# Ledger of designs, part 18: VH-VL binders against DNA polymerase sliding clamp 1 (pcn1)

Target 1, 249 residues: DNA polymerase sliding clamp 1 (pcn1), of Pyrobaculum aerophilum (q8zty0)
Amino acid sequence: MAKQVLTYIDAKEFAYIIDSISVLVEEANFLIRNDGLYLRALDVSRTAMVDLAIPKESFEEFPEVEELRFGLNFKELKKLLRRVKKGDKISMEFEEGRVRIKLIGKSVRSIVVPSIEVVGEELPTPKVVYTAMVKAASDVLATAVKDADAVADEVKFEASEEALIISASSDKGEVEVKLDKNSELVYEFDVKEPASARFSLEYLVDITSKTSKISDIVTIELATAKPIYLSFDIPAGGKISYFIAPRVE
Key: E = the ipSAE of ESMFold2; O = the ipSAE of OpenDDE; V2 = 0.75 times the mean of E and O plus 0.25 times the DockQ between their complexes.

## First folded at step 12 (VH-VL; framework fv_sonavibart)

Design p1 (from m1 with heavy chain D111L; at its last look DockQ between E and O 0.56; V2 from the best seeds 0.00; counts 0 for: pae O 7.9 > 2)
Fold by ESMFold2, look of step 12:
Structure p1 (fold): chain C 249 residues (1-249), chain A 131 residues (1-131), chain B 103 residues (1-103)
Amino acid sequence: as target 1 above (249 residues)
Amino acid sequence: QVQLQQSGPGLVKPSQTLSLTCAISGDSVSSNSAAWNWIRQSPSRGLEWLGRTYYRSKWYNDYAESVKSRITINPDTSKNQFSLQLNSVTPEDTAVYYCARDEGSPASIELYFGPDAFDIWGQGTMVTVSS
Amino acid sequence: DIQMTQSPSSLSASVGDRVTITCRASQSISSYLHWYQQKPGKAPKLLIYYASSLQSGVPSRFSGSGSGTDFTLTISSLQPEDFATYYCQQEYTFGQGTKVEIK
């Protein structure tokens, strides 16, 4: 088989993408199709799903294949990615049973990791009719969920016609963050019907902190007692997004 | 052994309301692992999912876009059954109507992929919409 | 939305034949594809779930395979009771059916 190569011009951005995925899973399958790179995975409790799509136009080099599937363990990959320097590119060369990963800058640093078999199939998209959408500064969401985590194990999102309220309460205390629709930190606000749901903070702090390094803007979609949808546009192209199931009331 | 038993009239006049009932034995309509569906079948349209009701700490309904303005599915926990009400029927609503169960894990993302496999079906009710 | 297309729409076969029915999805999908058998005057009966898992009480001559967009139901040696219409299903959508008739 001839070598098949994928090259992403911003290795630091790619590292942030890998960090964001690894919040939910330690290993996952990547799927290369003729139009882009894809990944979709559930956490072990099946309460959260991560979805990645990067079009082939976002890559400097992209394999010409109908489909190539490979599984990676993220622990070893993340160790290499800690070595990235500003301006580095990242290249993946797909070989029989292994992947050669290179950081390409003034010098080339590489490792070879095994391609592993990961139990994970392409998953459908959750079917939810959302009634509220808010685009806001991603660091504001990250701060709000971090504040909620200080007092509770779950957080409440409430979208009204006038504001998005993120709150938590326990015997330790209470926290409320209000994102008024006219705030400078709210870029779009579309509430067709008020929405309210509660979510575990198990993943939210890490998801929001990791993804805020990728995008300054988060799109938040809500419907009462339905999964929250969080999406982040990747500057070089594509999107990383999450569905998190609501806590039962 | 879980069984579904349907009842309701087989002839409905145009513009009236079609009303069917599905009685459940061997399971509960409020089971936190089940969802309760209505599906119809006609020669021209084949099998067509209409909607479902299910209990996950609260009651939820999902309805097909094609009928959402006319359909209501209600559970009845005291009788352990669920119903179909389809308003303003036309001859195009003539079909065999089935109730069916799908089963899944509570509080998971997979619930929102849509109905799972339909493992238990009612016997079917032929409904003709004619003057 | 995913559209499901079954092939063929009908076929004629003899007892003992190997029968293959295909279902094509308009988009690449997971193993969330199911197969049903329906005999005249009866409700559909679940045969195969998640592409290849055999439902309890279904004879082992039935098998399912496939992933992505193409899925197959196989009857290894057709029996008289297998003359029926077969449907695939994913999410809210059913295929149009494949009628297996006596040759």
Scores: ipSAE 0.439, ipTM 0.735, lowest interface PAE 1.9, mean pLDDT 89
Fold by OpenDDE, look of step 12:
Structure p1 (fold): chain C 249 residues (1-249), chain A 131 residues (1-131), chain B 103 residues (1-103)
Amino acid sequence: as target 1 above (249 residues)
Amino acid sequence: QVQLQQSGPGLVKPSQTLSLTCAISGDSVSSNSAAWNWIRQSPSRGLEWLGRTYYRSKWYNDYAESVKSRITINPDTSKNQFSLQLNSVTPEDTAVYYCARDEGSPASIELYFGPDAFDIWGQGTMVTVSS
Amino acid sequence: DIQMTQSPSSLSASVGDRVTITCRASQSISSYLHWYQQKPGKAPKLLIYYASSLQSGVPSRFSGSGSGTDFTLTISSLQPEDFATYYCQQEYTFGQGTKVEIK
């Protein structure tokens, strides 16, 4: 039998991906199909979902399988990934019941971890009809959210025909970031119907800060009082995305 | 044991309003782990989900697109029941109407999913729209 | 919108037979498929939830399998009380039903 090996060329990028996913979960199941690597997971409170899809073309080596499921504990994986250097590759060798993870650079470091089965159901995609879509610089979102976090525990997103407004207010202060549709930091702007929703900053701060290290662009999809959808294109190919439930009044 | 008991007229004239009530026992209409649905069945359209009402810190309603403009589902916490109101009925609305509970995860994000499994059903009410 | 297609629309079987009913979704629905039994003049009864979980009180001769787009309801040994119409359901959508009749 042919060796089943998954090799991602940019180990740093992979580390950031794992770091972004680990905002919601400590462990999760990956699914390898014939066309790519996939992951979907909910946080414990089930108020946020992360979705990862990386096509096989993004990998230097990719297993030739119809389907391969494996779970990883991110805490253990991150121990190795903390040692990643520029230019390193990451490789996963799949064996029965275990995965050998290699960091390949000037030296080769490896760990063997169990292939765990993370308890959880296969999750469907939330059915939300979004009325606003904004593609913008990811660091702008991250900064706005961070600023909001300094003054409040929740943030408001308001999309109009003219702009997306990210705001927060409390006794501590007020924050407002306006992304005008004509701003250089806004790459696409499509608002079919005005949208407004509030979200907890619990995960949003870490999500946006970590994903901004992966992609310079974020796609924001919004609908009134509906989960916000944030998607980040991975430079090597693929997409990491999040659904975050709105705050209930 | 959770039970649903339906009541309401079985004959409605065209252009009038169909009104049904579903009384809940053994559970609360404001349960944070349940949603309360109306479903109808006819030979021509089969089983058709019409809408639901549920409480998650506030009341929510979801309606099928096919009846959205004509339908209202209201909870009554005082009587622990919920009702169906379907306006401007036509013969096409002739069907057996069921109230039903879906009990899924109370997870917030799942509120934006469709109904889960319907584990409890009312006895059904045949409603005929005729002059 | 997701389309649910059951097959067959009807079948004839004898007591003791193994009966298999299939339900196909127009797109992947993971394991979010449920099965119901309905007898004339009665409301549907939940048999299987989330593709393979047996509802409380349902005989073990009923089982469900499948994920993604293709699902199957199986009655290992058909009993007289099992002659009925069976429906699959995914969220808002029901299948058209499969009538299991006496041969």
Scores: ipSAE 0.018, ipTM 0.556, lowest interface PAE 7.9, mean pLDDT 91
ESMFold2 (binder alone), look of step 12: mean pLDDT 88; pTM 0.923

Design p2 (from m1 with heavy chain D111F; at its last look DockQ between E and O 0.17; V2 from the best seeds 0.00; counts 0 for: pae O 9.1 > 2, placed apart)
Fold by ESMFold2, look of step 12:
Structure p2 (fold): chain C 249 residues (1-249), chain A 131 residues (1-131), chain B 103 residues (1-103)
Amino acid sequence: as target 1 above (249 residues)
Amino acid sequence: QVQLQQSGPGLVKPSQTLSLTCAISGDSVSSNSAAWNWIRQSPSRGLEWLGRTYYRSKWYNDYAESVKSRITINPDTSKNQFSLQLNSVTPEDTAVYYCARDEGSPASIEFYFGPDAFDIWGQGTMVTVSS
Amino acid sequence: DIQMTQSPSSLSASVGDRVTITCRASQSISSYLHWYQQKPGKAPKLLIYYASSLQSGVPSRFSGSGSGTDFTLTISSLQPEDFATYYCQQEYTFGQGTKVEIK
């Protein structure tokens, strides 16, 4: 008789992952397959998408199941995850209509939450051919978007053969952050074709702030007037990533 | 009301270029909410999407893999139309060719999943490739 | 990529019959499935978009349902003008068609 249990060694990292997802959505479905844990969701305005993939090899225990789907409300889940301490593991046991969450450290604490029905099906991957890619320190991007937010409601990303320029302008002022291809904070720089697009700052500040607690490195992909792709490798394995649709000119 | 009117020759010799035009009335070929498609239909292949052109700060083309090396779709903003060129045709390219519109918002992630529903179609052009 | 399989490939029915046409996707998709009607010598006509939304001007006897991998087009009471071939579509891909013939 197989148990449906998932155990993640770094409960605090898991909490940061949940925080990052909750920037876009209040609730979403997790999908457990025989090869990993997945989540893909659109925000309510359908302008941004979050994508999570964690392979089963990243878990200490993983359900023996062909496919299991469960929905969670992130407001309640985040309240529970505030109790996580450094060094804790998190275990989730799936039962009919509920999930038993164990925080495993010096002691074991057990909490039961409902599994809810969340509207949504598997979403396709946006079909974008990116022409520019930059890998950089994640806190540099976080600082750049925060500076832009102080000035404007939108930010422009421009990739040329020499640099990535992140800028914003309004009646209140102008901000420009230049990431030169030779900067020590730029780890990879591959621009096959220059790219330029503008994006709302609505989510970017929180996305970059939350994800910098997961990964020191961000991969940024751009194409002119196409969604920006931001991806962050999870230390224990897997990836959390975002597509954000451009502002229309 | 939006209408699509097709024109072009119905007979093309093998190895030549098939060339068709679709004229748009009631909308603009450079509309930031529309994409302009070519679809063909043959007894052996059924309905096949060939490609589209659309304007979002610049012009984009998406082409089906089956024809990617031979196809070109060009907008013409001055005439409010778009064209199909299919190079090096063979008898297997014999089909009824349709132009069609799909509509969506580029500010939505869903737009980038691919074509939406084709809500408006041209009348169709039978093209025969024969010696 | 996603394959769309329609069932049946053809059917024969009488006026007034309830007919059901099925489209199955090779993997789970959201409500991004559309239905078309094509009469001989005419371009396809959009009937249903997003699995269940009725296009303007389409008779209420047409309805769509389904999610995930299984989608259904239903004609509640078949009329003589409903003799046609019906196609489902998702993204770039069309099903192979279902021909509805009147007995």
Scores: ipSAE 0.530, ipTM 0.777, lowest interface PAE 1.3, mean pLDDT 89
Fold by OpenDDE, look of step 12:
Structure p2 (fold): chain C 249 residues (1-249), chain A 131 residues (1-131), chain B 103 residues (1-103)
Amino acid sequence: as target 1 above (249 residues)
Amino acid sequence: QVQLQQSGPGLVKPSQTLSLTCAISGDSVSSNSAAWNWIRQSPSRGLEWLGRTYYRSKWYNDYAESVKSRITINPDTSKNQFSLQLNSVTPEDTAVYYCARDEGSPASIEFYFGPDAFDIWGQGTMVTVSS
Amino acid sequence: DIQMTQSPSSLSASVGDRVTITCRASQSISSYLHWYQQKPGKAPKLLIYYASSLQSGVPSRFSGSGSGTDFTLTISSLQPEDFATYYCQQEYTFGQGTKVEIK
């Protein structure tokens, strides 16, 4: 039987994807279907979820399978990915019980890792009726969240018809970032109803900082006291997204 | 065996409030593994989820967007029942209303998930909105 | 919002026939799909939960399959008591129903 091979052209981009996912989990299951590569994982505290979907068209080589599930430990994978150079490709060869991961550039580096089955439940997609959607520059969000982290443990998102306000306050100080609907950094703005929610900064800082390296645009969906939904379009195609549970008042 | 018994009037005038009650036997309204739902059915709108109430260290309510401004679902732990109140009814609210248990609800609420399978249903109550 | 589309809306069949009803989701819902049977004047009855799990007390002639966006409910051999309307459901959303009538 011919080996199934998955090849992503931009290894550096893939490294960033893995880095973004690893904010929440150390290991996770990937799912290859006939139309793409998928991943969904929940952090141990069950307060954050990451979802990855990359269509097969984003790959140079894609396995011809109905379904293939494999788990990877990101710590081991990152050891290889730290050596990624511009122009490198990453390839995964699937064998029974193991995966050969190749970094293909001027030289070829490879590791063989076990195909692990990460213990976990299938996670449903959180269904939230969002009342606010803002598409903006991802670095703006990352910076706002970082600034918030400097003064507080949580951040507040407030969406109105006029703007999205990201704020944090404590005895250490206060931060407020206003994204006006007419700002050049706001590409889309749709608020059907005002929305307000608070979130822990535990994961948000790393999520936004790492994903901003992947995509220059972030889509923020908000509803009052509901999980925030952050989605990032991957340049090569696909999407990485996060659900973060709100702080309960 | 878990059973749901519905009660309430079947005729409501326009602009008035529709009120129904669902009595629970064999389970607790404050169960941490269940959610208690109201669903209605009409020829024009089919089966439509309206809302639910459930207890996870505290009480939560989820409402459908279509009725959010008019609906209230309240648990009554003393009577082990939950109620539906739908204000300002119109003929469009004419339907058979069902209470139903959503089994398999998360033990805790970390994320907002919709209801799972409805394994127990009330007998249904036809409610007609007419002058 | 997720839309659920059943096919067909109605079908005629005879006792003993194999009946297949399809439910399609507008986006992937993994295996979080449930099937119900409803008879006139009665509340829906849960048949299949999580795409393929048979509810307790439901005859084995009922089965469910599928994942992602496409799901099927199958009655291997239609019985007289199986003439009813069947609905798929995903969280807040129900399909429009499939009426199984006597041929």
Scores: ipSAE 0.010, ipTM 0.507, lowest interface PAE 9.1, mean pLDDT 91
ESMFold2 (binder alone), look of step 12: mean pLDDT 88; pTM 0.920

Design p3 (from n1 with heavy chain D111Y; at its last look DockQ between E and O 0.84; V2 from the best seeds 0.00; counts 0 for: unsure alone 74.6 < 75)
Fold by ESMFold2, look of step 12:
Structure p3 (fold): chain C 249 residues (1-249), chain A 131 residues (1-131), chain B 103 residues (1-103)
Amino acid sequence: as target 1 above (249 residues)
Amino acid sequence: QVQLQQSGPGLVKPSQTLSLTCAISGDSVSSNSAAWNWIRQSPSRGLEWLGRTYYRSKWYNDYAESVKSRITINPDTSKNQFSLQLNSVTPEDTAVYYCARDEGSPASIEYYFGPDAFDIWGQGTMVTVSS
Amino acid sequence: DIQMTQSPSSLSASVGDRVTITCRTSQSISSYLNWYQQKPGKAPKLLIYYASSLQSGVPSRFSGSGSGTDFTLTISSLQPEDFATYYCQQEYTFGQGTKVEIK
């Protein structure tokens, strides 16, 4: 009979976070620990991984618990979150086999959704030593990826000592976006060793477009022919990040 | 049929460099889906992974923390081989040394969690470190 | 790093017996735990990968199961050629081994 509650002040931001996660997966386990909320999930094709960490300090209310796991179907959760209005809070109460979700604004609207069993194991962090890191405006990355998608089904990232180049080419055309290290849209540029890799655009367009609504800044990490790491700091605290495996040559 | 054939001296003096070679047949040392490992076995440490070399658009090496200051693993594409060099050996480096392949899908995130499994092993080389 | 503990460290069984070997990990990392057989004077041989997938050419009397931190290798009917030491492995870490002796 113990009841545990968490409350997130910005329900619309939470909705963007859920929308971003749901690019990769239809359902996943959330993990609540004494220090925060966590999620890590691998897409069906096993080519991409999403990682969420939100510290307990980012919540208005947070459970006093050693560990609480619950699985949610994101299709159902997204339906509720479409009802979110500006200024709403979101509250979740965890009970046996169900989660009571409240949208708290002018009025309180609530629904109960089942907590589902999602078969899954704790996923390790990919073991990659990155040689290039670029911190830039997130909408620039989103635009570059969207432009690449108009031309091809894969995109190339090349980091040199002077710039990050995002390019795509096919019979339909070619696109190149150059982020010079001195650009006003590049906030940090650290290339210890040049890096180059190609990635499927299958998820990148939706990832970048949805996460740019959460954060104005993206951190991009690359190593030659290794997964790209994209991370987005959440304004209220925490991080959502992605690993995407490279295309093989 | 992939085979790994090891060669190298079985006796090394303390403070010298242990040097072994693993020849590959039926596969390429530059295979885009394989990695080439050295693993040793001793009573004090059991089976212990030492490191690997692999080609993914460029050459990479991963080394175990316990030996990373002393180990070098190099591919030789012209001979289709890879080598182990372990510097400054002591009697505690006495072990049977194996080369081994791991193979996985570099297009999968899971591949980057670590090696999948070691599916092909060399015959083993007993290396004794003594004066 | 994760710690791997195999149990038992050794066992003695008769031909035809069902044998079960366990491997416990210090953390739930993933389900890609592998099992190897090693006979005296030989290199290890891969038996099971990804916790339950049988390697090509391995007899069907071998099976693997488990998830989280607890994994099991089972030999459904022990044969004389199954005298060996068995190792679990996850990522770069190996268990200490389980020696199986035929009575």
Scores: ipSAE 0.524, ipTM 0.773, lowest interface PAE 1.2, mean pLDDT 89
Fold by OpenDDE, look of step 12:
Structure p3 (fold): chain C 249 residues (1-249), chain A 131 residues (1-131), chain B 103 residues (1-103)
Amino acid sequence: as target 1 above (249 residues)
Amino acid sequence: QVQLQQSGPGLVKPSQTLSLTCAISGDSVSSNSAAWNWIRQSPSRGLEWLGRTYYRSKWYNDYAESVKSRITINPDTSKNQFSLQLNSVTPEDTAVYYCARDEGSPASIEYYFGPDAFDIWGQGTMVTVSS
Amino acid sequence: DIQMTQSPSSLSASVGDRVTITCRTSQSISSYLNWYQQKPGKAPKLLIYYASSLQSGVPSRFSGSGSGTDFTLTISSLQPEDFATYYCQQEYTFGQGTKVEIK
């Protein structure tokens, strides 16, 4: 039986992907299908969901399998990934009950970890009809969220026909970031119906800061009092996305 | 104890509008942790979810694609009830209609996966579409 | 659209029997599956939610198990009042039902 190998060319990018996923979960199951690598997981409080889809074309080597499931602890993986340098590749070799992870650069570093089965559900997709969609510079979102975090524990997103407003307010101060539909930082703007929702900043700060390292563009989908949907296109191909439940009254 | 009490006519002529009401006791139609559903049952189509209404800062409705163009579910906060209106009925709409509650937390992503468990049901109303 | 198939469509059993009903879904969504009991002329009654959680007031002889696409409702010892039709449900979709009849 041929050894199954998964090789991602840009280990640095992969590290950022793992870092972004690990905002919600410490460990998760990956699913390899014949067309790509997938991951979907909820945080412990089940208020946020992360979804990862990377097509097989994004990999230098890809296992020829119908389906292969493996779980990883991201804490252990990140220990290796902290040593990633530009130009490094990351490779995963799947064995019976084990995964050999290699960081391939000027030198080759490897660790062997158990292929764990993470307890969790196969999750469906949230059913939300969004009325606003904005594509913007990801660093703008990250900065806005970070600023909001400085003054409050929640942030408000308001989409109108003219702009997306990100705001926060408390006794500590007020923050407002307005993204005009005609701004150079807004690449696409489509608001069918005004939308307003509030979200906890618990995960948003880390999600936006870490994912902005992956993609310069973020797609924001919003509906009134509904989960916000954030999606980031991975340069090598694929997409990482998040659903975050709104604050309830 | 939460109870649902249905009312409305059991006979409707073709092309007319089917109208039913579900009165809620023990809970609020505007509860932010509940959704109020209509489900029908027939020998030919089995149990079929038709739609729901729920309140979260504003009122929302979800409708089944099969009846979306003909269905309206309206809450009445003053009477603590919600209604079903199905327009342009045909014999295919003959069924026992149920109102039902699904409960969930809007703060959870799971709430948005769709209807959860229907834990409270009305007594059902047989509606026959016939000329 | 989710497709749900129950098996069997009907079965005959005696009081005291162990009864097993299966539900297969076209979409693997793990534990997001519920079971209902319906008696003639009555509304469905929730028995099991989230694949294996027993609804309040439901006898312990009822149990649910399964994950992925395959789920099972089990009645450990069938009682006279358990003769009914049972339905599985995910999201907007119900199974076609399994009628448990007296042998």
Scores: ipSAE 0.630, ipTM 0.844, lowest interface PAE 0.5, mean pLDDT 93
ESMFold2 (binder alone), look of step 12: mean pLDDT 88; pTM 0.922

